# VHH binders against q86w26r167to484, part 6

Target 1, 318 residues: q86w26r167to484
Amino acid sequence: SLVVLQGSAGTGKTTLARKMVLDWATGTLYPGRFDYVFYVSCKEVVLLLESKLEQLLFWCCGDNQAPVTEILRQPERLLFILDGFDELQRPFEEKLKKRGLSPKESLLHLLIRRHTLPTCSLLITTRPLALRNLEPLLKQARHVHILGFSEEERARYFSSYFTDEKQADRAFDIVQKNDILYKACQVPGICWVVCSWLQGQMERGKVVLETPRNSTDIFMAYVSTFLPPDDDGGCSELSRHRVLRSLCSLAAEGIQHQRFLFEEAELRKHNLDGPRLAAFLSSNDYQLGLAIKKFYSFRHISFQDFFHAMSYLVKEDQ
Key: E = the ipSAE of ESMFold2; O = the ipSAE of OpenDDE; V2 = 0.75 times the mean of E and O plus 0.25 times the DockQ between their complexes.

## First folded at step 1 (VHH)

Design c5 (framework vhh_podentamig1; at its last look DockQ between E and O 0.01; V2 from the best seeds 0.00; counts 0 for: pae E 18.6 > 2, placed apart)
Fold by ESMFold2-Fast, scan of step 1:
Structure c5 (fold): chain B 318 residues (1-318), chain A 121 residues (1-121)
Amino acid sequence: as target 1 above (318 residues)
Amino acid sequence: EVQLVESGGGLVQPGRSLTLSCAASGFTFSDYAYGWYRQAPGKQRELVAAISGGDTLYADSVKGRFTISRDNAKNSIYLQMNSLRPEDTALYYCARVTYWDDSGEYIFDYWGQGTQVTVSS
């Protein structure tokens, strides 16, 4: 079978996908149906050594000795979870399509088109924007739309996010009094952004004088909290503006090429210091053959979307 | 019990056409991909054509001359062979396919017994 889970950025698609793997492993989901469940992060597929199913299975198992032939004996007992199809790298130019997609992208496309392991089960998560690219690859699929947090789930999230109960109560009170913020927190990724912003404000002893009016204002408030202008003005404010322009440039280039993992050299090209930008970028070390490489990604895909959108505003300068 | 049975082979003159059939039983036919392989005397078995759903793959030596098709209602796959050459002489096998990649290498669940195709004057 093939199921497509669709939802806006930050709606918990990845959390749901990971929970399904855990629930299967503990015997609470699909008992006796699958011998193996493989979680594939689409943004990480570019890190595969070569475009072979064997390498994908080694990556998923974390074991270069995994018995590939035995695993593939009964493909109907396999489930592949392809998380974040919208984060899969794609050719920018039409000329690249004739030359072919990258080998790693071709592998996932063969799996989705049912050329490879046609009887396996697939679960694909994606943002709605990428459906135009996904639909042509599908023959028969069930679609499920993820709506986000209920009112009760939002309250629970705030309680779990803040260690201090009084801080949690204060943050939730601020959000509840603002209809725009309250509704925006239905999206788990935005809920995290709002909680992080409020926690930062509280820890800096600042009073929230005005609340955001829309999603752009929410992200602007977050940026102002974690990349504030220097009190002395002048050069420090120019440096802040340079960092913002660089983040926008990195995000725009990433969206343009469907690229979501960045090497340290790429950050350096944009005059960015990854470790100093932990509020916006996360890093992970990946084993590529015998080498270990560090890659950076925007902490949430919504940040990459936000900075990409900001790139148009920054370009206008005046 | 899984079974694949080939038919349609025979002696045919160069330049003519022949259609091979493979009847499958013992499982849900529409759930699988299929391939046609051939083995000439003294050579290893090689892929001729494969079909997964509506998508097809052909060996360079037969591309443009052979056509693979499937009929889910009849639980059968077919290989239409046009412009036959002496080099096409081989025992042709039908196989249920579990895996193939960009190189066209396959892992097979089950094979038929084969049907002989001889192209000579």
Scores: ipSAE 0.000, ipTM 0.138, lowest interface PAE 19.3, mean pLDDT 74
Fold by ESMFold2, look of step 19:
Structure c5 (fold): chain B 318 residues (1-318), chain A 121 residues (1-121)
Amino acid sequence: as target 1 above (318 residues)
Amino acid sequence: EVQLVESGGGLVQPGRSLTLSCAASGFTFSDYAYGWYRQAPGKQRELVAAISGGDTLYADSVKGRFTISRDNAKNSIYLQMNSLRPEDTALYYCARVTYWDDSGEYIFDYWGQGTQVTVSS
């Protein structure tokens, strides 16, 4: 069977995918149905050194001695979770075919088209914008849509996010009084941004008198709260402007090259210090052959998309 | 309009080196895979090397001697050819490739007019 789980950026697709792996491993989900569940991050698949099924399995298991022959003996007892199909390839504006397809992406396409392991189960998560590229590859698929938080789920999220019940009540009251902000909190990723912004304001002792009027204002409120100055000791406001421009430049270069993972050297080219930018960038260590290298990514694709859009405004000012 | 312009060919003695360049224009360079192909007189065009997404592929006849690279800032693809042999004599083309996998399947989108490499004593 094949299931496509779709929803806008930040709707919790990756969180659900990872929870499914955990619940399967603990026996809570699909007991006895699957011998192996493989989680594949489409964002990270470019790091695979060889584009063979065996190497993909070694990558997922973290072990070159995984029993590949035994694993593949019963393909119908395998589940592959392909998380973030939209992070493999972007549609070209002028063409229907994918451009710049790597060998690793070709392996996943063969899996999706059921050329490789046609009896295994697949779960694919994606943003709707990538469905144009995904649907031609599918034979039969169930589609599941994640729309985000209900009104009740938004209230519960605020209550759980803030440790102080009075803070939670104040934050939720601010959001409920702004129809645009309240509706935007239907998206869990945006809801997190809003809660983080409000918590940051409360911790700094600030009173929120004006609320964001649109989605751009929401992200800007977060940025203005958490954007640090760069390494120099100069004027803080000018220094933060330089950091903002650098984040925009990194995001634009990443989108231009369909790149979601960045080396430390790439951050340095943009005058960015990854550890100081934890509010915007996350990092992981990856094994590449015998070496272990640190790569950074935006906390999720919404930030990369936001800074990319901002890069056009920064360029126009120059 | 899509343009691929090769340069850097010439006459060289066996064992020496050449660097071929391919300048690309008219499209977003970083969105594509690229290959170098060659055609000797009376023979079919053959793949020499390809590059995409950090991965490279080389024909067996050139492994260890040729290196493909690209420079996204200059919208250019390069082929460093070392230890040249008389059998490397051919017209070399750069090509924009829509699709590439490790099984050797390629879909050409566009290629240039070529640059001649001649290796003789």
Scores: ipSAE 0.000, ipTM 0.111, lowest interface PAE 18.6, mean pLDDT 74
Fold by OpenDDE, look of step 19:
Structure c5 (fold): chain B 318 residues (1-318), chain A 121 residues (1-121)
Amino acid sequence: as target 1 above (318 residues)
Amino acid sequence: EVQLVESGGGLVQPGRSLTLSCAASGFTFSDYAYGWYRQAPGKQRELVAAISGGDTLYADSVKGRFTISRDNAKNSIYLQMNSLRPEDTALYYCARVTYWDDSGEYIFDYWGQGTQVTVSS
């Protein structure tokens, strides 16, 4: 079977995919149906050492001694979860020599097109706008729509996010009194941004006077709250703007080159300090052969989209 | 805590009717869709019926015989089963729907403990 999970950025596709793996592992989901469930983060595929199915399986298992030959004998009992099809990356090679599909990308395309392991099951997550790129690869697919939070789930999220009950109630009251914020919180990722913003304001003793009018305003409020000063120790507004411009530049370069993972050297090139930007960037260590390498990514793709959009505004001011 | 509790199961003769009930608690009842599924001994679990708002879905095997309904005031879902057959013997479960696909298939996230329905002469 082939299933596509589609939803806007932040609707919880990744969370659902991970939950599915856990539920399978505990025997609550698809009991007896699959012997193996392989979770594949599409943005990480570029880090594979070889563009081979076996290597992908080793990567998923975290073990180079996995019984791949045995696994491949019963493809009908395999489930591949391809999370974030829209986040497939191009090779880190400086000179993109060929306008064609990378070998690693081709590996996944062959899997999706049912040329490789035609009897296996596939679950693919993607954003709606990226469906245009996925559709030509699909023969018969079921499309599932991820809806986000119900009203009850929004309330529950606020209660779970804030440790202090009074703070949770206050934050939720603010959101309920603002139709724009309340509606935005239907998207779990945005809900997190809103909660984080409100928490930051409360911790700083600031009264929320100005309410966001749209999603851009929500992100701006978040950025304004958590944007650090420049590494040079300056707390000036100019320093903050420098960091903002640098984040915009990083985001724009990433989008331009279809890159979502960034090396430390790339951050330095943009005069960014990764550890100081925890509000905007996350980091992970990856095993690349015998070496471990740290990569940074925006905490959510919506941040990268936001900073990319902002890059056009910043350029106009230069 | 989200809870679904089924009731109304029992032993009935072929051709008779039975009504199953499911009481929901721990969440806003009107915000969700619901369904009934059943599992017979040695068989896989199968969807029997689902309801979303006013829209209903039925398995082919029960179409015309079973009716799913909801009462928002009572936070309850019902399954009216008419013209029962021995093949309808199964453990019946109530479930809450978390999302659906383009084919109209519902995906469930919470289930009750089930109620046993046995149809025998």
Scores: ipSAE 0.017, ipTM 0.236, lowest interface PAE 8.1, mean pLDDT 87
ESMFold2 (binder alone), look of step 19: mean pLDDT 79; pTM 0.779

Design c6 (framework vhh_vobarilizumab_d1; at its last look DockQ between E and O 0.01; V2 from the best seeds 0.00; counts 0 for: pae E 17.4 > 2, placed apart)
Fold by OpenDDE, look of step 19:
Structure c6 (fold): chain B 318 residues (1-318), chain A 121 residues (1-121)
Amino acid sequence: as target 1 above (318 residues)
Amino acid sequence: EVQLVESGGGLVQPGGSLRLSCAASGFTVSDNYMAWYRQAPGKGRELVAGIYSGGSTSYADSVKGRFTISRDNAKNTLYLQMNSLRPEDTAVYYCAREIYWSDEGYSYDYWGQGTLVTVSS
């Protein structure tokens, strides 16, 4: 079977995909149906040493001694979860601007087209706008739409996010009184941004006087709250603007080159300090052969999109 | 409130053409996978055509080359152009929005009331 999980950025596709793996592992989902479930983060595929199916399986298993030959004998009992099809990225090596699909991309395309392991099951997550790129690869697929939080789920999320009940109630009251915020919180990722913003304001003893009028305002409020000054000891506001411009530049470069993972050296090139930008960037260590390398990514693709959009505004001011 | 309303059904002679419409309210058609189904008397409901949010289309083998599924984004309306109609195409036609997949198969949250298409000499 082939299923496409589609939803806007932040609707919880990745969360659902991971949950599916866990539920399968615990025997609550697909009991007896699959012997193996392979979770593939599409943005990480570029880190594979070889563009081979076997290597992909080793990668997913986290073990180079996985019985790949045996696994491939029963493809009908395999489920591949391709998470973030829209986040497939091009190789880091600028020199290989080869016109066309990278070998790693080709590997996944062949899998999706059912040329490789035609009897296996596939779950693919993507954003609606990226469906145009995925649809030509699909023959027959079912679609699942992720809609976000219900009203009850929104309330529950606030209660779970804030450890202090009074803070939770206050935050939720603010959101309920603002139609824009309340609607925005239907999207789990945005709900997190809003909660984080409100928490940050409360911790700083600030009263929320101005309410966001749109999604851009929500992100701006978040950025304004958590954007750190640079270490250069200059005017705090000028420093903050520099960091903002640098984040915009990083995001824009990433989007331009279809990159979503960044090395430390790349951050340095943009005069960014990764550890200080935890509000905006996440980091993970990856084993590449015998080496371990740290890569950064925006905490959510929506941040990268936001900063990319902002890059146009910042350029106009120069 | 979400609603789907089909129209355009009727009596037509073999070889004739009909255009069905499905007016949607409460959601955006272009953001969803939409499908036409039909149910003939004494038979189960079967998929006729589907259109992805990206615009790609799929058809049952029985209607390939004869039917065309399309949408008007401005009108938030789904269409089914039916050409070269046959008596075996006689059925109640339904439009639907797919929302999730389960072990039992796909599921739709909303269905229209359906429109009757009768192909007879």
Scores: ipSAE 0.005, ipTM 0.250, lowest interface PAE 10.6, mean pLDDT 87
Fold by ESMFold2, look of step 19:
Structure c6 (fold): chain B 318 residues (1-318), chain A 121 residues (1-121)
Amino acid sequence: as target 1 above (318 residues)
Amino acid sequence: EVQLVESGGGLVQPGGSLRLSCAASGFTVSDNYMAWYRQAPGKGRELVAGIYSGGSTSYADSVKGRFTISRDNAKNTLYLQMNSLRPEDTAVYYCAREIYWSDEGYSYDYWGQGTLVTVSS
């Protein structure tokens, strides 16, 4: 009735969680077992202005016409998928968040502790590092560990990623010749970074003479390929260094305050132009009360983690 | 197996220089991100300098222009040249190899034993 799905960043936890909702909705997963399946993104749930169960259900259903009383009549037939426990955020604006409570008093914590809807089923996805914060809340949880891509799955990923079979074969050959890269591609998120890097190199007409020799080099190769220049105030290398420092400061600030969504004003505070940094930052519009606000996040938590680690080299006290 | 051994610490007058060494075994220094950290008495460890496998370097603001990280690939050794030393540079200095994407998050795989640097008049 409570399952914890754990794996390192990029192992496909979110993709699996979303696929489970789809497969349930089409009747191929758990037919007849659940009346309702709710997907809850822990990264986004802090945007919910009221921490009430009804509001969570409306938010998951996408309207306030959901039959809440009908849904709650048989809580044992409900499944909540709490995706990304490691991505729960601290409140950052009191006037936009009516409760302003810490995560352990939030609605999600009440669900996890079985204080709210104690008979419902829970599936929680998380990185192992956050398990220390999650474990004290759990009772009788089953644990499942996602290990990433098999060797066959890696080969199929490369074939699917590239539209041209010749391009896919060349990219996979480069990776197979480097045992470190090949092993790193066991992690689907890193596999995406590597494929993106190689595609970027090939589309720019560059020859891959040296391959990355460790995980830090993998991310640096991606950064070097996609970091935009700015020649207005100096040479292109100096401009790239300035943008890199800004990405590092944003990531460090976010990790320090347990924040994974950033307003455009916060990007400007860190001297970042979100649209120019699409290789590193994605944006989405969210309705917060009557207002629609644009928020940015790192395209993958591995980027935020990487830039945070790099920030110790760029600036100690950000 | 993997081992990092620092040396070269000692007592130095303000404005003086020291060169720290980190002899590595069980892996190739040039294939890894390597860093120097320091820990002052009663304080946490703080990053001083790093060198990427490709040779790029970075420094904490407090040491820029005074410290230089380098390596000798033939000797499999990492160095920290420390010039214009100040009393606030007094600390135990550690050599580290970084694995930033482990299950433990951004953590260093291996730390050396440390070498003490004291800057006092």
Scores: ipSAE 0.000, ipTM 0.161, lowest interface PAE 17.4, mean pLDDT 74
Fold by ESMFold2-Fast, scan of step 1:
Structure c6 (fold): chain B 318 residues (1-318), chain A 121 residues (1-121)
Amino acid sequence: as target 1 above (318 residues)
Amino acid sequence: EVQLVESGGGLVQPGGSLRLSCAASGFTVSDNYMAWYRQAPGKGRELVAGIYSGGSTSYADSVKGRFTISRDNAKNTLYLQMNSLRPEDTAVYYCAREIYWSDEGYSYDYWGQGTLVTVSS
């Protein structure tokens, strides 16, 4: 069977996909139906050495000695979870029309079109914007929509985000008193941004005097908390502006070229210090054949979207 | 590696008592929000009781006054004391550690394999 899970940025699609793998492994989900469940992060698939089924299986198992012949013995007992179809390097259809598919993307194309392992089960997560690229590859699919947090789920999120119950209560009280913030927190990714902002304010001993009025204000409050001007008498604002412009440039480059993983060298070309920008960027080390290479990504896809939008407002003439 | 192993389930008559245990490894129970869930045949999983890292507890309305959640930090074990059991309490009981992905903003749970509790005469 093939199921498409769709929802806007930050609605918890990746968390749900990973939880499904865990629930299957513990015998809670699909008991007795699958021998193997493979989680495939679409943004990471470009890191495969070769676009071969064997390489994908080795990647998913974390083991180059994985028993491929045993795994493929009963393809109808396999489930592949293709997480973040919208985060592939390039849309399949557009690439096919212009220059043909890259080898790495062609494997996922063949799986989705049911040419490779036609009896396996597929679960695909995506933002709605990528459906026009995905739908031509589908022969039959069930669609499921992810809607976001209930009021009870918002309360539970705040309680779980903070390690201190009093901080959780204080943060949730601030949010509940602001109808705009409370409604915005229906989107799980915005709950994370809001909680991170409030935690940052509390850690710095700041009092929340003004509350955000819209999503742009929410992201700007976060940026102001984690990228504040320092005390160096006028030069700090120019330095802050330069960092913001560089983040906007990186985000714009990523969206234009449909990239979500950035090499350390690319950050250096933008004068970005990855470790010092942990509030906005995360890093992971990947085994690429015999080499280990560090890649950066925006902590949340909404940050890449936000900084890209801000690139129209933060420009510097050459 | 995070593991949760439940024990203590069994057959008990209505009005009886059982104590469930959940042995945790790979993390510290007292540093996390921990919960007990249950799933009856043909029904979804429901939250029964929770305990916050600070020690505060919460209970589903159907079990308030009958069930008590607790932990033993020295043994790194979560407990559920079940009193005045009813046929409706028949279910597989799971202990869970709930965690939120900071970057995703959604809940993510680690579950045990469950322990069966049957309340029948």
Scores: ipSAE 0.000, ipTM 0.196, lowest interface PAE 13.6, mean pLDDT 76
ESMFold2 (binder alone), look of step 19: mean pLDDT 79; pTM 0.787

Design c7 (framework vhh_8cml_1)
Fold by ESMFold2-Fast, scan of step 1:
Structure c7 (fold): chain B 318 residues (1-318), chain A 123 residues (1-123)
Amino acid sequence: as target 1 above (318 residues)
Amino acid sequence: EVQLVESGGGLVQPGGSLRLSCAASGFTFDDYAMGWFRQAPGQEREFVALISWSGDSTDYSDSAKGRFTISRDNAKNTVYLQMNSLKPEDTGVYFCAAEPWYDDSGLYEYDYWGQGTQVTVSS
């Protein structure tokens, strides 16, 4: 089957796509339907060393020893999530048979056209205007339109997030008076981050005086609220920097290997104490046969993306 | 290089009308939602109106509803704000902005902003 998720910038379609991978991995979504679910960032396809299906599968598995032959044995049990088709395409006319795509971009077109793995399932996310380039590649697709929160839906979200109506009204008033926060809350996941940050600020008796300029500033405000600087000095500040670097490293490893769930042993490798980082990491117990196993994930999928992006800035500052 | 250039501001009497324009360049205009904001001296920027990438959906502040109309011309990479029944409290610098890109990281890029155009409503 082929499903196209379409929505404007900021409607949360990338967050939804990543959450679908997580929910499948935990057995919540499509139980027993797929043996493998591969998340492919169209933006990152150009980073592949070769434009071959085998290289794509190695990259998705985070393992150059991945059993390609076994994976491809039942293509109808594979799901590919192609995230951000619009980042791959520019508006062009299709009067010519050859479109001048790079070899790496051409691999994704072969999957979409059903020339490669014709019985696999595909989920594609894109901005609506990129559909003019995508639609000629599709034979039969179900379209789903993702809408961001309306003004009324944002108000309802704040009311449902806070148990106290007066706190909800206060938080929403702050957001409505800040254009950047108000617009950012059109994305449900960002709305959660903003609400959590404001709740933390209100519980600590702090006043919001600085205006966030973008979602990075919003995430930094959240980090500063739940991982504040130590007033007593340098050693505590070094510990804070160590924790931030460890979160960045965990996020980068997860993104690199298409993993959103982490075991306690993996957190320990990065010197992270999951329970003490409850503001950033959540845990759940999963039934695996007769065993119950605990996994950690970033509390919101956007945190993993945020910390992953911060890992590049640390490298470039050197 | 990204640029947003506002025009159409000026001095007008209460009850009058003005049409603001914002010409965009350096990015794929059709992929961005466009908005208008305003700022009075010594105050924070406030939201006025928003239009989706296609022009099919619009959103307005309570003070703008029924008086202002936002529209866009994707062929000309331009967004407009038609302001009717202007009041002294509408005085301020009006800014054009492009909604942040929601990329693979789930993070927005920095907002693209114009330099603003002055609107003064006085008798």
Scores: ipSAE 0.000, ipTM 0.105, lowest interface PAE 19.6, mean pLDDT 72

Design c8 (framework vhh_7ocj_1)
Fold by ESMFold2-Fast, scan of step 1:
Structure c8 (fold): chain B 318 residues (1-318), chain A 120 residues (1-120)
Amino acid sequence: as target 1 above (318 residues)
Amino acid sequence: QVQLVESGGGLVQAGGSLRLSCAASGSTFSIYDMGWYRQAPGKQRELVAAITSGGDTRYGDFVKGRFTISRGNAKNTVYLQMNSLSVEDTAVYYCATGYEWDDSYGLDYWGQGTQVTVSS
């Protein structure tokens, strides 16, 4: 079977996909149906040593000695979760060719077209913008739309996000009294942004006097909280503008080239300190052959989109 | 929920003008933020212009000053006025609810797209 989960950026598609793996492992979801469930992050597929099914299985298992022949013995008992089809990365070399997909993208396309492991089950998550690229690969898929949080789910999220019950109550009270924030929080990713912003304000002892009036204001409030100017005035404004410009440049480069994982060297090229920007960038260490290499990505794809869009508004102060 | 239908695309000479229209049917149009996107062959889909339910506008860097987005809530339609067209504006133009980064109000709905070709 093949199911496509559609939803805008931040609607909880990745969280749902990961929860499905956990629920399967604990026996709650699809009991007795699958021997193996593989979570494949589409933005990480570019890191495979070779565009081969065996390498994908080694990657998913975290073990170069995974029993590939045993795993593949009953393909109908396998589920692949292809998370973030819209985030498939293209190598730079592909831009110089007037040819089709990269070999690594071709592997996932063969799975989706049912040319590889035709009896396995597939669950694909994607933003709607990538459906035109995905639809030609599908034979007959069930589509499921992710709508985001109900009012009760928003309340539950705030309670789960904050470890301090009083902070949770205060944050939710602020959000409930602002229709823009309350509606925005039906999107789980934006709910996280709002909660992170409010937590930052509370931790810094600041009173929330001006509340966001639209999605741009919400992201700008987050930026202002986690990338404030330094105490020394004019220098702090220039420094802040340079960091914002650098984030916008990184995001634009990523979108332009279908890149969502960035090496530390790329961050340094943009004059960015990854650990200092933990509010905007997350990092993971990957075992690539005999080397361990750190890659960065925007915490949510919405941040990459936001910073790219914001590049039109960022002034050049030189 | 909503169905989006684009019109107004076609062939135009460099320096000319076109107006694209996007008619919405189904759900309440007036509450949606609306965007125009474009995709040229071999390139990523990019935001051209956006307009909020309240009428605030935003433009891509390569079209600012040349394109104007507007909405007619009485007709459930969003418009893109394109002036001073260049060959680089050649693309399929898509109408959508919301923006790539603005998903505060649920899922994006997309039109089928309309081809704009600018000859030199």
Scores: ipSAE 0.000, ipTM 0.088, lowest interface PAE 22.1, mean pLDDT 74

